# Ledger of designs, part 157: miniprotein binders against p81326

Target 1, 226 residues: p81326
Amino acid sequence: MLHFGGFIMEINHISKILEKEREEYIRNKVEEYLKQGFSKDDAVNKANQSWRTYIGHRIQDVIYNLLKKFLKDSGLKVTTDKALNNRNLPEELDKVKRLIAINYGEYLFLPDADVIVYKVENNDIKIIAIISVKNSFRERRFETTYWKLKLKESPVTSHIKVFLATPDKDNEISYKCPNGKPKKMRIILEYELDGIYFLKEDFEETEKAKHFGKIVEDIIEISKKL
Short names: E, the ipSAE of ESMFold2; O, the ipSAE of OpenDDE; V2, 0.75 times the mean of E and O plus 0.25 times the DockQ between their complexes.

## First folded at step 17 (miniprotein)

Design G76 (at its last fold request DockQ between E and O 0.88; V2 from the best seeds 0.79)
Fold by ESMFold2, fold request of step 19:
Structure G76 (fold): chain B 226 residues (1-226), chain A 83 residues (1-83)
Amino acid sequence: as target 1 above (226 residues)
Amino acid sequence: SEEDKKIEELLEKADELLMEAEELAKKGDYEEAIKELEEAVKLLEEALKIAKELGNEDLIKLVEWMLKLLKYLIEEIKKKLEE
């Protein structure tokens, strides 16, 4: 009896809610950049870049806090790759970092893992899933699939589910065959990833492509098998 | 703690009110939906006060998002009521 509340289901409004903030945000940022001596054109460009970063972080924070809240009763813990990049890690998070990092010979990198779900049993940590949060697919379209493939190469990480969460407001991956033609990005992402979770209602639902409200139940079910 | 349990109860009640408001809005009962959402806002404002007293930054961010969502929904339903 998992509590998938109305607040998770109403996340569909996240893009519209945050977009209402854009005009004021941009105006304030342009003023800040003008005061720093940038030209009007440079200030506008920097403000738009700042907005894209800001909205991406806002969506990630919402998802992180919702998952943290709703997974807690099932004994599941949540962290972020940003938290794992801090140098003063508690022992538990240091273990999470080492268990998710990918080894490239003498180099060690964290995958694109905005949100990380794990559990602790018998003082051992088991990473359940990572969720990559994407507001737009204009850049780095397939970085999440690359990290899924890399995680599959090691016995330590091969069990980790890799999910994508997105509002996809521009409908870049919402349908498999819009107008009868296959959408390469949707087809490949759905094939390679363990799931895509939409922060909106208008998308083509499949076994792997679901409303974000289903993610808590899916993660809990997976955790019981590990 | 006692405060943590109180916040949990407030959040759960607010979520129940949100779900009831959604059903009312689907039926076109906009005035009652707004009333339930406004009650949920009051519960979350109380939860936010407690979260700030505890200094729990993650909980503060969660409740602030929930409040923003409820206020957005109230505005949207009021718009439909006027139409």
Scores: ipSAE 0.741, ipTM 0.894, lowest interface PAE 1.0, mean pLDDT 89
Fold by OpenDDE base, look of step 18:
Structure G76 (fold): chain B 226 residues (1-226), chain A 83 residues (1-83)
Amino acid sequence: as target 1 above (226 residues)
Amino acid sequence: SEEDKKIEELLEKADELLMEAEELAKKGDYEEAIKELEEAVKLLEEALKIAKELGNEDLIKLVEWMLKLLKYLIEEIKKKLEE
């Protein structure tokens, strides 16, 4: 039994728990924007937009911290794209950054990588997985898929697993074919990505679509094959 | 470090209590489930204290999340007791 199994499984409540902060957050932001000279309507709209960004980061932070803790015992390391955006990187993180870079001819760019899992063996860095954390799919529905496809194009990055973690609060991708109607986004994401991990219980489970509680074990297993 | 080990032990125990509480709640033993969760909260509060002393921001955030979760679960179970 994986350590911290209870905490991993109960992540299902993340959306509800964090949503409790919304009212106070919105109120404070509205006040801030009003002081900046925005109209009431503009202030409300800006506050709501800010909340969407904020809640996304909060979920990402929780996922990052959980993975960091639960993968530590296996000797795996975890970082974020934010950490890689620093000008002065430790050698280890500089190597990580270079090993996830995508070639565009004259330029190298990093994929969107909310969480990066890697291992260090004999001073060599091996990237294991990138986890994209999405709270909603209203915007950039296939962005993660794009990055997965780009990573596949290079022998340097083709082995990197790309996972999506989401509470899918709006049930956009929880089911493949509800009421006999295919959900294109679910089908495409499941097909193109290496896995989808749900921070909820109400979803259609498949070989690639699993509860978030399985992600640690899956990553560890992948790491052993690399 | 010794402190890190202590935190890990506390977190593991809290996790065990959480799992036990979940089983109890499924059986309808809500009062006992709450007691287990409250004990887990105490363990996490101790872990949080140590984490703060160490200045480990990631661990602090983790434990704070776990505390929020446990408190939420306690509230949810209490609602069931009132039904």
Scores: ipSAE 0.792, ipTM 0.917, lowest interface PAE 0.6, mean pLDDT 93
ESMFold2, look of step 17: ipSAE 0.716; ipTM 0.884
ESMFold2 (binder alone), look of step 17: mean pLDDT 87; pTM 0.842
OpenDDE base, look of step 17: ipSAE 0.790; ipTM 0.915
ESMFold2, look of step 18: ipSAE 0.734; ipTM 0.891
ESMFold2 (binder alone), look of step 18: mean pLDDT 87; pTM 0.844
ESMFold2, fold request of step 19: ipSAE 0.735, 0.707; ipTM 0.890, 0.877
ESMFold2 (binder alone), fold request of step 19: mean pLDDT 87, 87, 87; pTM 0.841, 0.845, 0.844
OpenDDE base, fold request of step 19: ipSAE 0.773, 0.775, 0.775; ipTM 0.909, 0.910, 0.910

Design G77 (at its last look DockQ between E and O 0.75; V2 from the best seeds 0.73)
Fold by ESMFold2, look of step 17:
Structure G77 (fold): chain B 226 residues (1-226), chain A 83 residues (1-83)
Amino acid sequence: as target 1 above (226 residues)
Amino acid sequence: SEEDKKIEELLEKADELLYEAEELAKKGDYEEAIKELEEAVKLLEEALKIAKELGNEDLIKLVEWMLLLLKYLIEEIKKKLEE
């Protein structure tokens, strides 16, 4: 059988590829904010904040489109939390939304899931995994673990795998015990989640912490069990 | 559709060429690796044209990313040749 997924395996270059956009992006945004009357310091701060949002969305889009393509031949479908929050959902996506919703008494909320993988068999929908894409861990560090714990509380959602995908450029979770000190964030994320998938080469690999290129194989194998 | 089948064929061939180029680069056969990647770029440029004619935004974004990746790899391998 022919080798497939070269493009998914080479995603580890994504931060380097997208970083080429940063200098021009920041320059253009600073000019825009200066024209709006902001001081130089404020314009720079706002431009950097804008870049962080932009790059996070770019990484999410790449992951979404790659997974959608490379999971299709295995009968797996992919959607996003943005798509699920649109009005006038088609029936299939409305079912996906209901199958991942968390009950808080009088209220129903979706977990913070950037990408959702599911399958459809005989018009029945089975949620396979949700993938949280984090570019940085400076804010909402353990949000993903909270949602995993909530999904585990119900037999209807307890099978759903919760993965984290990250370039982790700043090495916030790349190693368990850098310099002999346990990194709380890495230890807790790896303990609670079903997997962490790195979009880079330099990290401590474990059973749960892997190169992103392995995520397609892992999801396909999980789907066969459901 | 027929166009969807053509795009799938082009993407699969491009992925095969990428795999072959990676193996060539591991052996140090950089000129051959670049040739394979340049062929993959041609296939993806054809796929992008078809995706645009279909107006399929997800396919357009996918192929545009794939092209960015291939061009990045070609540039990196060219740097290895000059070293």
Scores: ipSAE 0.665, ipTM 0.861, lowest interface PAE 1.2, mean pLDDT 88
Fold by OpenDDE base, look of step 17:
Structure G77 (fold): chain B 226 residues (1-226), chain A 83 residues (1-83)
Amino acid sequence: as target 1 above (226 residues)
Amino acid sequence: SEEDKKIEELLEKADELLYEAEELAKKGDYEEAIKELEEAVKLLEEALKIAKELGNEDLIKLVEWMLLLLKYLIEEIKKKLEE
């Protein structure tokens, strides 16, 4: 069984590693936007926004690939919401899509699900967990919480664990009460979600707030109870 | 497939080397740690080659990340040697 202990633990460096690309990325994007006729200020702003999106996707991809690899031996499968956004889905993925859908009366919508973990037993699909990946909490701070609450409202989806994975580079949720002041976002996210997994070492560990290296074990344990 | 098994073996060995390198670095054996990491890089480069031949995008991305990580660690340890 590939423990990948080293690679999992060293994920702590993900922010620093990927940030090395930022300067070049921004420079190239600014140039691109200038060529499109934007002002210098607009080009810089757009480039920065583009970078935030880009880096978010990169982190998502890393997490997805790690989980896919680590969960493979346990028989668990991993997909993404992006993979589900297809008109022609294989039967298995079509079932996955249906099993995570949220009812809004006349409409069904999917939650934000950067990573979806599920198992197949006797041709039945059971959704185990959804992992939301957030690089920054500047926007949509409680979006993951919203989806957790919505999933909890249906007996079809109420069992699905919702986890947050983040490097939290700005220490927005790393500590509950730094300097005696409660961090509202950390407290709420930890309360509402099933777990928070940090891609870093410098954080306040609790029962629900753990290092990312624990997520595989936790998911496997949950899967055995489903 | 045989290729998949080979990749898995390479990744496992690379992980073992990474672990050993971490332990060496903790002991202050930085030169030996770098050597182990460089060997791990070679294994991952081979894995990447095979993954590309298979056209497995997910595996390619995984190995590329691992390579970035190892290279970063090597650089960080080298900085410590210069201090």
Scores: ipSAE 0.785, ipTM 0.912, lowest interface PAE 0.6, mean pLDDT 93
ESMFold2 (binder alone), look of step 17: mean pLDDT 87; pTM 0.843

Design GC10
Fold by ESMFold2-Fast, scan of step 17:
Structure GC10 (fold): chain B 226 residues (1-226), chain A 104 residues (1-104)
Amino acid sequence: as target 1 above (226 residues)
Amino acid sequence: SEEEKKIEELLKKADELLKKAYELLKEAEELAKKGDYEEAIKKLEEAVELLKEAVKLLEEALKIAKELGNEELIKKVERLLKLVKFLLYLVEWLIEEIKKKLEE
């Protein structure tokens, strides 16, 4: 049986879709650079370089838009930390911002949450989940775990699920070890976070470490318990 | 402005096409669950045509937004265009996968 929410978002599907998008992107960028007077070889090299920068932002954008679209029918709403930092907030988003703020003594700051899922019931807002999108772990290895731990400190935010979504192209947390011993970073992230959703086909799957396609159904299930 | 009204009209038409495409995706899912793969593919192919039309409308809207130099509108249209293009590739991929099931 096919379920479009789960089936359509399987990692193999996302990989093939991004490959088709890459081909279109490269074609358009090559054409653009050729019009600027670059040689064909230089145009191709520049297009590939442009793609490397683009793909990181594109993965985050894709995840945001997929969640926004597929959760809408379940009465769930999606926003971003960038939207919440806008000065002219609608009342609803202002309430979301207040419900996710982290206390740092004299200061209140938002976590660096790429995607935020919430629902509105009886004119009250309930935050369901925060999703951190990580294309690389080099500079900010435990950033997601840091804000998970901070959110757990407050009764206002302790119920909020914190998820990581990542292609993990460098195999930093998805390494398959024959003896069943994953890398230290994977152990820590899986232990502290509520889930890790991989945008790749090969990784050691567990109760908390799943293919990205499972995220929509998991969020809907969590929302029903609140 | 008149140009901003044109962009808004194009965005509205694109959104209507996107909604119709999602209805076709829902119908295709129900057909596929019943094993009616040929009819499911037909519905998905109809969705592809609607999404292609939405891409054309959004590309026109993006051209007008860029001519106006309105950065907020440019970003809004680009965001929707990227989503529609992703969905188009996704639906095309689904057609290929269902065809494989039909051949089994």
Scores: ipSAE 0.012, ipTM 0.239, lowest interface PAE 8.5, mean pLDDT 78

Design GC11
Fold by ESMFold2-Fast, scan of step 17:
Structure GC11 (fold): chain B 226 residues (1-226), chain A 104 residues (1-104)
Amino acid sequence: as target 1 above (226 residues)
Amino acid sequence: SEEEKKIEELLKKADELLYKAEELLKEAEELAKKGDYEEAIKKLEEAVELLKEAVKLLEEALKIAKELGNEELIKKVERLLRLVKWLLKLVEYLIEEIKKKLEE
């Protein structure tokens, strides 16, 4: 029942539910830090830092659950980088892990692929897309583009689509500047990535910058070409 | 133009249906939280019919916008149509999930 309620709110009112959840989360964390002996100002600052980490994981979980549910009937599978880092991997996930690994000479590393979409045909695995989830662009703003560029260098991974999913609450990449030009970060992200999917109602829409609901049909169309 | 007035009329009717469907979804959510799965399904099925009608109205608006060649209206109608189709798909999946709980 909790899952049903949260699921509706997360789809229809993502920005509003996150704002309400933030209020309660911050209040509880401030109380916790005050009990630990921190000053009121320090408790508030630490609570806000804790929220940034929490919300990133929360949005990632929402996206994972939505994609898993909506892509299942199209024969597509969904996993997470968190699942791929488990000690005992099933054979299928071990193959997925190997197919997205990036070569750094003698070493192989996984990209920061928060959500991974793949298909299985006759026990062969094809990676369709990875989705990077970003709640904020204040720090590590081009990390997703770094992984896209590294994936393009490898012949094994160059076909993999790299998408960004974001609520962009602070309007850092959603709208043009007052002078009518897109922000530098928006230009770079849209140029380098295969798509940006917004978890919000209003933004400057383009062929590559779309409402999150469009991601399902886009992934299905890409999978048909692979 | 007369065609632009027709599009605005269709969009207004679709918005009214979407608002009513969202209220039914909220009612269904509260019913499901209380374990009233049969009544929750009934509310979701009502929302499905409203959302299907909204899709039909928006598809008509999109046809007219394309005939006019107005790219701004086409994009506006396509955005709303994507949202409504997304909600319709969500509601259909929620009906399936609640039916599973009811049948257990």
Scores: ipSAE 0.006, ipTM 0.256, lowest interface PAE 9.8, mean pLDDT 78

Design GC12
Fold by ESMFold2-Fast, scan of step 17:
Structure GC12 (fold): chain B 226 residues (1-226), chain A 104 residues (1-104)
Amino acid sequence: as target 1 above (226 residues)
Amino acid sequence: SEEEKKIEELLKKAEELLKKADELLYEAEELAKKGDYEEAIKKLEEAVELLKEAVKLLEEALKIAKELGNEELIKKVEKLLRLVKFLLMMVEFLIDEIKKKLEE
């Protein structure tokens, strides 16, 4: 039974869908750079750099669409930080933006909130969770923890759950050191955040570190308590 | 116990549904590679039905395991249920992606 479930997850991992897209993207970008006069090696290198930027947005879009689809029947709504930065902001989204913005004197900044889950009750907005999507931890590895700590400072935002969602394809936070201890980054992220959701099977599961498949159920449960 | 046997029966039935769903996913992938998007969507929709039935069976098994207080069975069923729900999520996503290609 355990072997069967693990097998299905391995072959239908979200990264397999993205790998098909990678093949097409890199092929097209290499051709584009070759046409511009770059050498084959330079074209390949530039195509790979372009893919790393593209994949970050693609994973965010996938997670947004999945959550929007599977939370709708529970009365929950989903938006993105990109939507909140739109100049033509609807009244409802303007309220969402104001409820998650962090004050730095003369300036208001949005947290690293790639995906935002909220509910509307009697025309009142309640923010349930903010999900930060990280494809890699090479850059801005603790940005999500910084925003979590800032949100905790205000009674308006202290209830908001802050989650990290990641395929962690390079095993940066799912790998154990030879002594069996999790990496420092994994320890810090798990300690400070409300949860880490992996888009992969190979990781050590804990109360706060779970497979992405559990995120919908967890968010619904949290919303019922609010 | 009778309850433990019922849980094993539900798990076995769910596993059979998952095997059939996996085969349909393979067939859909081959059809999509050939550009037969409409048939691929049909196969994926059949897989969705099987996966939803598997979720229902596993939720029933989980309820019984919790009533029994059997921590080992609870963990086993929860793990499988989580994996099946994630697979269902992925299949729904694939249907939407293939529909986009059908429109082009």
Scores: ipSAE 0.000, ipTM 0.384, lowest interface PAE 10.4, mean pLDDT 79

Design GC5
Fold by ESMFold2-Fast, scan of step 17:
Structure GC5 (fold): chain B 226 residues (1-226), chain A 104 residues (1-104)
Amino acid sequence: as target 1 above (226 residues)
Amino acid sequence: SEEEKKIEELLKKAEELLKKAEELLKEAEELAKKGDYEEAIKKLEEAVELLKEAVKLLEEALKIAKELGNEELIKKVERLLRLVKWLLKLVEYLIEEIKKKLEE
């Protein structure tokens, strides 16, 4: 990850690393679009659209790599929904896919699981958790909640923990009652999900809403009970 | 109390070590941008040692805070300790990624 945010790791500030990366990315993309003959306003809009797609993948990649590294010594494995959608799956990943699939009558579909944590014991696979990664909550606000409720309905998947990981830079779910007004999104997400992990310092901490630094410890503890 | 002063001294020292580690990370970034990967790794390894020292200071502060039964100080120290341990693992990750680049 030599292109990762210039290698500056600010404590509890992955979003700040990504912001420095954003400034460079936007500058380069605006220049690129201007050279292609777009107006300044169109170039800026296209660069911002390109950034939104790019940053989503970057945050997912960072979280995937951190979890893979931090959980390896505990015998836990990490994969992605992107890996599970490959045409030719190794036997192990094919089993993971089958254990996380949700039944809709005659059809089986995978949840939107950006990162998946599982363990292998004597060639048997146990899914521990899925992690939905959200940089913003402007679109598909309750999608993670929908998948949690669907997984809970089946005895095969009901044990799977569903977590949300987010920098929440815009403070959309950082507090339950900012300025005395209940924040519906934060309240519902905390109620329905098994945990919310913030990639930032400033947020209202509860038993289910924690700093991202606690996720490794929590996943290991859950895996020991399974 | 004298114990509360000791905790504040330990927290201040840990924060100073964190600031120095962050400066080393910035230096490592500049070196990596210039293609000086070996020197960048040396700076990151220095940061690792500072972060390990910060962990020791914060663990001492946590013991004192628990002995005092001050829940607010316990939570404050635990929060910073979690951040330092998390950063330490991220720096180790960066060292491995730069080493992979040297292999190319």
Scores: ipSAE 0.005, ipTM 0.254, lowest interface PAE 10.1, mean pLDDT 79

Design GC6
Fold by ESMFold2-Fast, scan of step 17:
Structure GC6 (fold): chain B 226 residues (1-226), chain A 104 residues (1-104)
Amino acid sequence: as target 1 above (226 residues)
Amino acid sequence: SEEEKKIEELLKKAEELLKKAEELLKEAEELAKKGDYEEAIKKLEEAVELLKEAVKLLEEALKIAKELGNEELIKKVERLLKLVKFLLYLVEWLIEEIKKKLEE
């Protein structure tokens, strides 16, 4: 559970925080477009359009920053697949990359690991979890599941927990069907993955499908067993 | 360089302000759990002022880093600035939520 500010962090609250950020984002983008010579009306319209594109990417950054902040007190480290794709990696991150990369003949691919949690003990690195952040499921609905299955094939990576974090804006996995059963995609994702953390207030909650705020305590608990 | 030392001084001051704000947030959490909402809001409002000062220092550091063209410093300052701004928004939202409980 998150100890910051006295509340267990939930998606509804994260969404409200992002909404507070929207006003500053719009102001800055309007200023930027005005400096480029656009009219006041055009600047406002372009800023609003830019926000609609930006918000999808922003949620991944927010999750990374929250996990980095709250897991630091537990001795856990957080990085991103973007950081691991830098040309000049520090030794520690190079080791992290090697411990999660999957071989396909002559090719080495990182799983869909938007956020990676690991720990360092006696110069040994242990990967705790990877978190895949999905804003929607229209195109790549089982991509996270595919990477979980690939990681399970190797004794080096089979211990790594794979979590999905999602606002599920289109309500594709949040609720049961009228017949009382979960949707097929929800059943498969919940079965194969180690957890689904919703960035939204309302959804069908289970032991593995939880509010995002619970991810911190879950990761800390897992790390103590490794 | 002298400019890099200035950036490190600004970062150190911002981190000190962030630590003080985090302590105030923990105090506010304990007060809110006990139902002392008015005192919790007071602590959160104090944290807001510290976080606003940290943002100002980090924006100054970012300006200097960009003028130097030091990509590593720019990224370091940007990451901390994003975190501090997020925490500022979080604290402002928490004040609003606790005020609603007082009105109930």
Scores: ipSAE 0.012, ipTM 0.281, lowest interface PAE 8.7, mean pLDDT 79

Design GC7
Fold by ESMFold2-Fast, scan of step 17:
Structure GC7 (fold): chain B 226 residues (1-226), chain A 104 residues (1-104)
Amino acid sequence: as target 1 above (226 residues)
Amino acid sequence: SEEEKKIEELLKKAEELLKKAEELLKEAEELAKKGDYEEAIKKLEEAVELLKEAVKLLEEALKIAKELGNEELIKKVEKLLRLVKFLLMMVEFLIDEIKKKLEE
């Protein structure tokens, strides 16, 4: 039976729908590590670790590509923090980088902005939203919240919406405790952030906690108000 | 009301289109697993057309629900419409990914 969460899992892992991709990726990585002088056992272990890292980046890529494709017709542009860290930035991306950077005295740092949505108004750029993509909430579970609070401190960045997008496979923020109360992490993230978008069907929906399918519509509506 | 009955019929038709799209998506998965990417794309493109039709029906249902001022129906239709639109986006993304595989 096709369920929304199951379908998203297959897309995010692409290898589940295209089993040959996973097998080919592992095979290629094993051969690569063998050529580097690793033993067969070490090569296989490293290939599996590489796959785990690769799949983590795939969900970010999926979200980026989906938003890029479906926001284009609304006059909105999408980039990534990876693109902003490239050498020899185009003028437009250099302006985007400056408009989201946070000042720490002599230093400027980018927030945890895996995906950035902006629009060009004449020769000026307006940042609409940044999206942090989290596959797990281990040691840095409030990092996105920290960046939201820092962005609120400046009139230049205070309008920027900060969203979290997550499959939440470990049910760290999508479910309540057995006593019916939301988990502390869920309460804090929902309170401080502008929205949480779940890449799964089973979660407690609120005004700020929504299915990922709503994110394109929400971003377009926000951009019209700016 | 007559308008509420029309919303129910539109929702039922959209659900039928979703079920047909689901069947096509399953067929596409099996074809992709066998390496039959061109046929898989054809099935996915058929699913896209069904999902686009479902979107139109749900947008009509939403318009009627808003005119009636029925908040429960508005929420119900909006939720289903967002799910269908997201599924449509994901299927179109998958088509692009498989096309890239064919180009390799």
Scores: ipSAE 0.012, ipTM 0.389, lowest interface PAE 8.6, mean pLDDT 79

Design GC8
Fold by ESMFold2-Fast, scan of step 17:
Structure GC8 (fold): chain B 226 residues (1-226), chain A 104 residues (1-104)
Amino acid sequence: as target 1 above (226 residues)
Amino acid sequence: SEEEKKIEELLKKAEELLKKAEELLKEAEELAKKGDYEEAIKKLEEAVELLKEAVKLLEEALKIAKELGNEELIKKVERLLKMVKWLLYLVEYLIEEIKKKLEE
C-alpha cells in the first residue's frame, strides 16, 4: 500500500477534485445569471440548481477518465454508454454493445452502464465490469440491481461484474441506523451487486463496499480470472 | 484568421506544458515507490507550476474563441481546460497526501 499508484487509489481524491470544481462552477454560474439581470439571491439559487444537473454528468466523466488512465497499462479498455449510443460505431465498440445488451423480445436495451471496462484478447472481447454512477438515490434507487439481475439470466452476460459508484453525500446508503444496522437500501444494494465504491472517506468498509480508490486493483484482479 | 492562429498556438503550448507535467507526475510516482517522498513532492510542485501556466494560456484561448463565436474552437479549448484543471487538482491533492506520509 506504500506504492505511489496504490497510494493514490487508496485515497478518495475524486471528492476533493469535485469540491474545487463546485466552487468554480457556482462562481461562474452566479456571474452568468447576474449578467442576465437576476438578483444575487436568484442567481445563487439558479446556480445551485444548475450544479445538481451538472454534477451527475461530471462524476461520470471523472470516473471514466480515471479508469481509462489507470487501467491502460493493464491492457484494459474503458468506454461509456454515451459512446455506445453513437450511430456510427467502430467495430470494437459495436461488439462491446452487443455483448452487454439485454433482450426484451423485439427490443434490445443497454443496462445502466455509465462506464464499461473490457479487454481484447486473441481478437475476442471480454466484458469485465459495468459501473453505474449515482449521485443520489431519490427516485431510481434499485435500477442498478434490476440490471444486475437481468444480466445474470444470460450465459453471455452472467460473468459481468456490476458495480455502483457514488459520493453518497447525503449518507443515504453509507449511514448506519442507531442499532448498528445498515439502511434497507444499503443491505439490498450490497447483497445484489458485485460491489459498491464510495467517493467519500467517512464510512465503514466491508468486503463489497469500499473506497473508490480500490476499484482499479479489483477490476485488474477480476480480469485475470477471465 | 490571425485570431484562430493565435488560439492554435496557445493550445499547442498548453499541450506541451501538459505533456511535461505528465512526465513529472510519472517521475514523482517512481520516486514515491522508492520512499523518496520529499523528491516526489518537488517534482509534483514543478508539475503544478506548469499546469497553472497551461490554465492561463487556455483561459486566454477561450476568451479569444468566445469573441470569435467559433463553437468548434470553444468546445476544443473547454475540453482541454477541463482536463488540465482536473490534473492540477489531482496533483495538488497528491502533494498534500504525500506530505501526510512524511509526517507518519
Scores: ipSAE 0.000, ipTM 0.216, lowest interface PAE 11.5, mean pLDDT 79

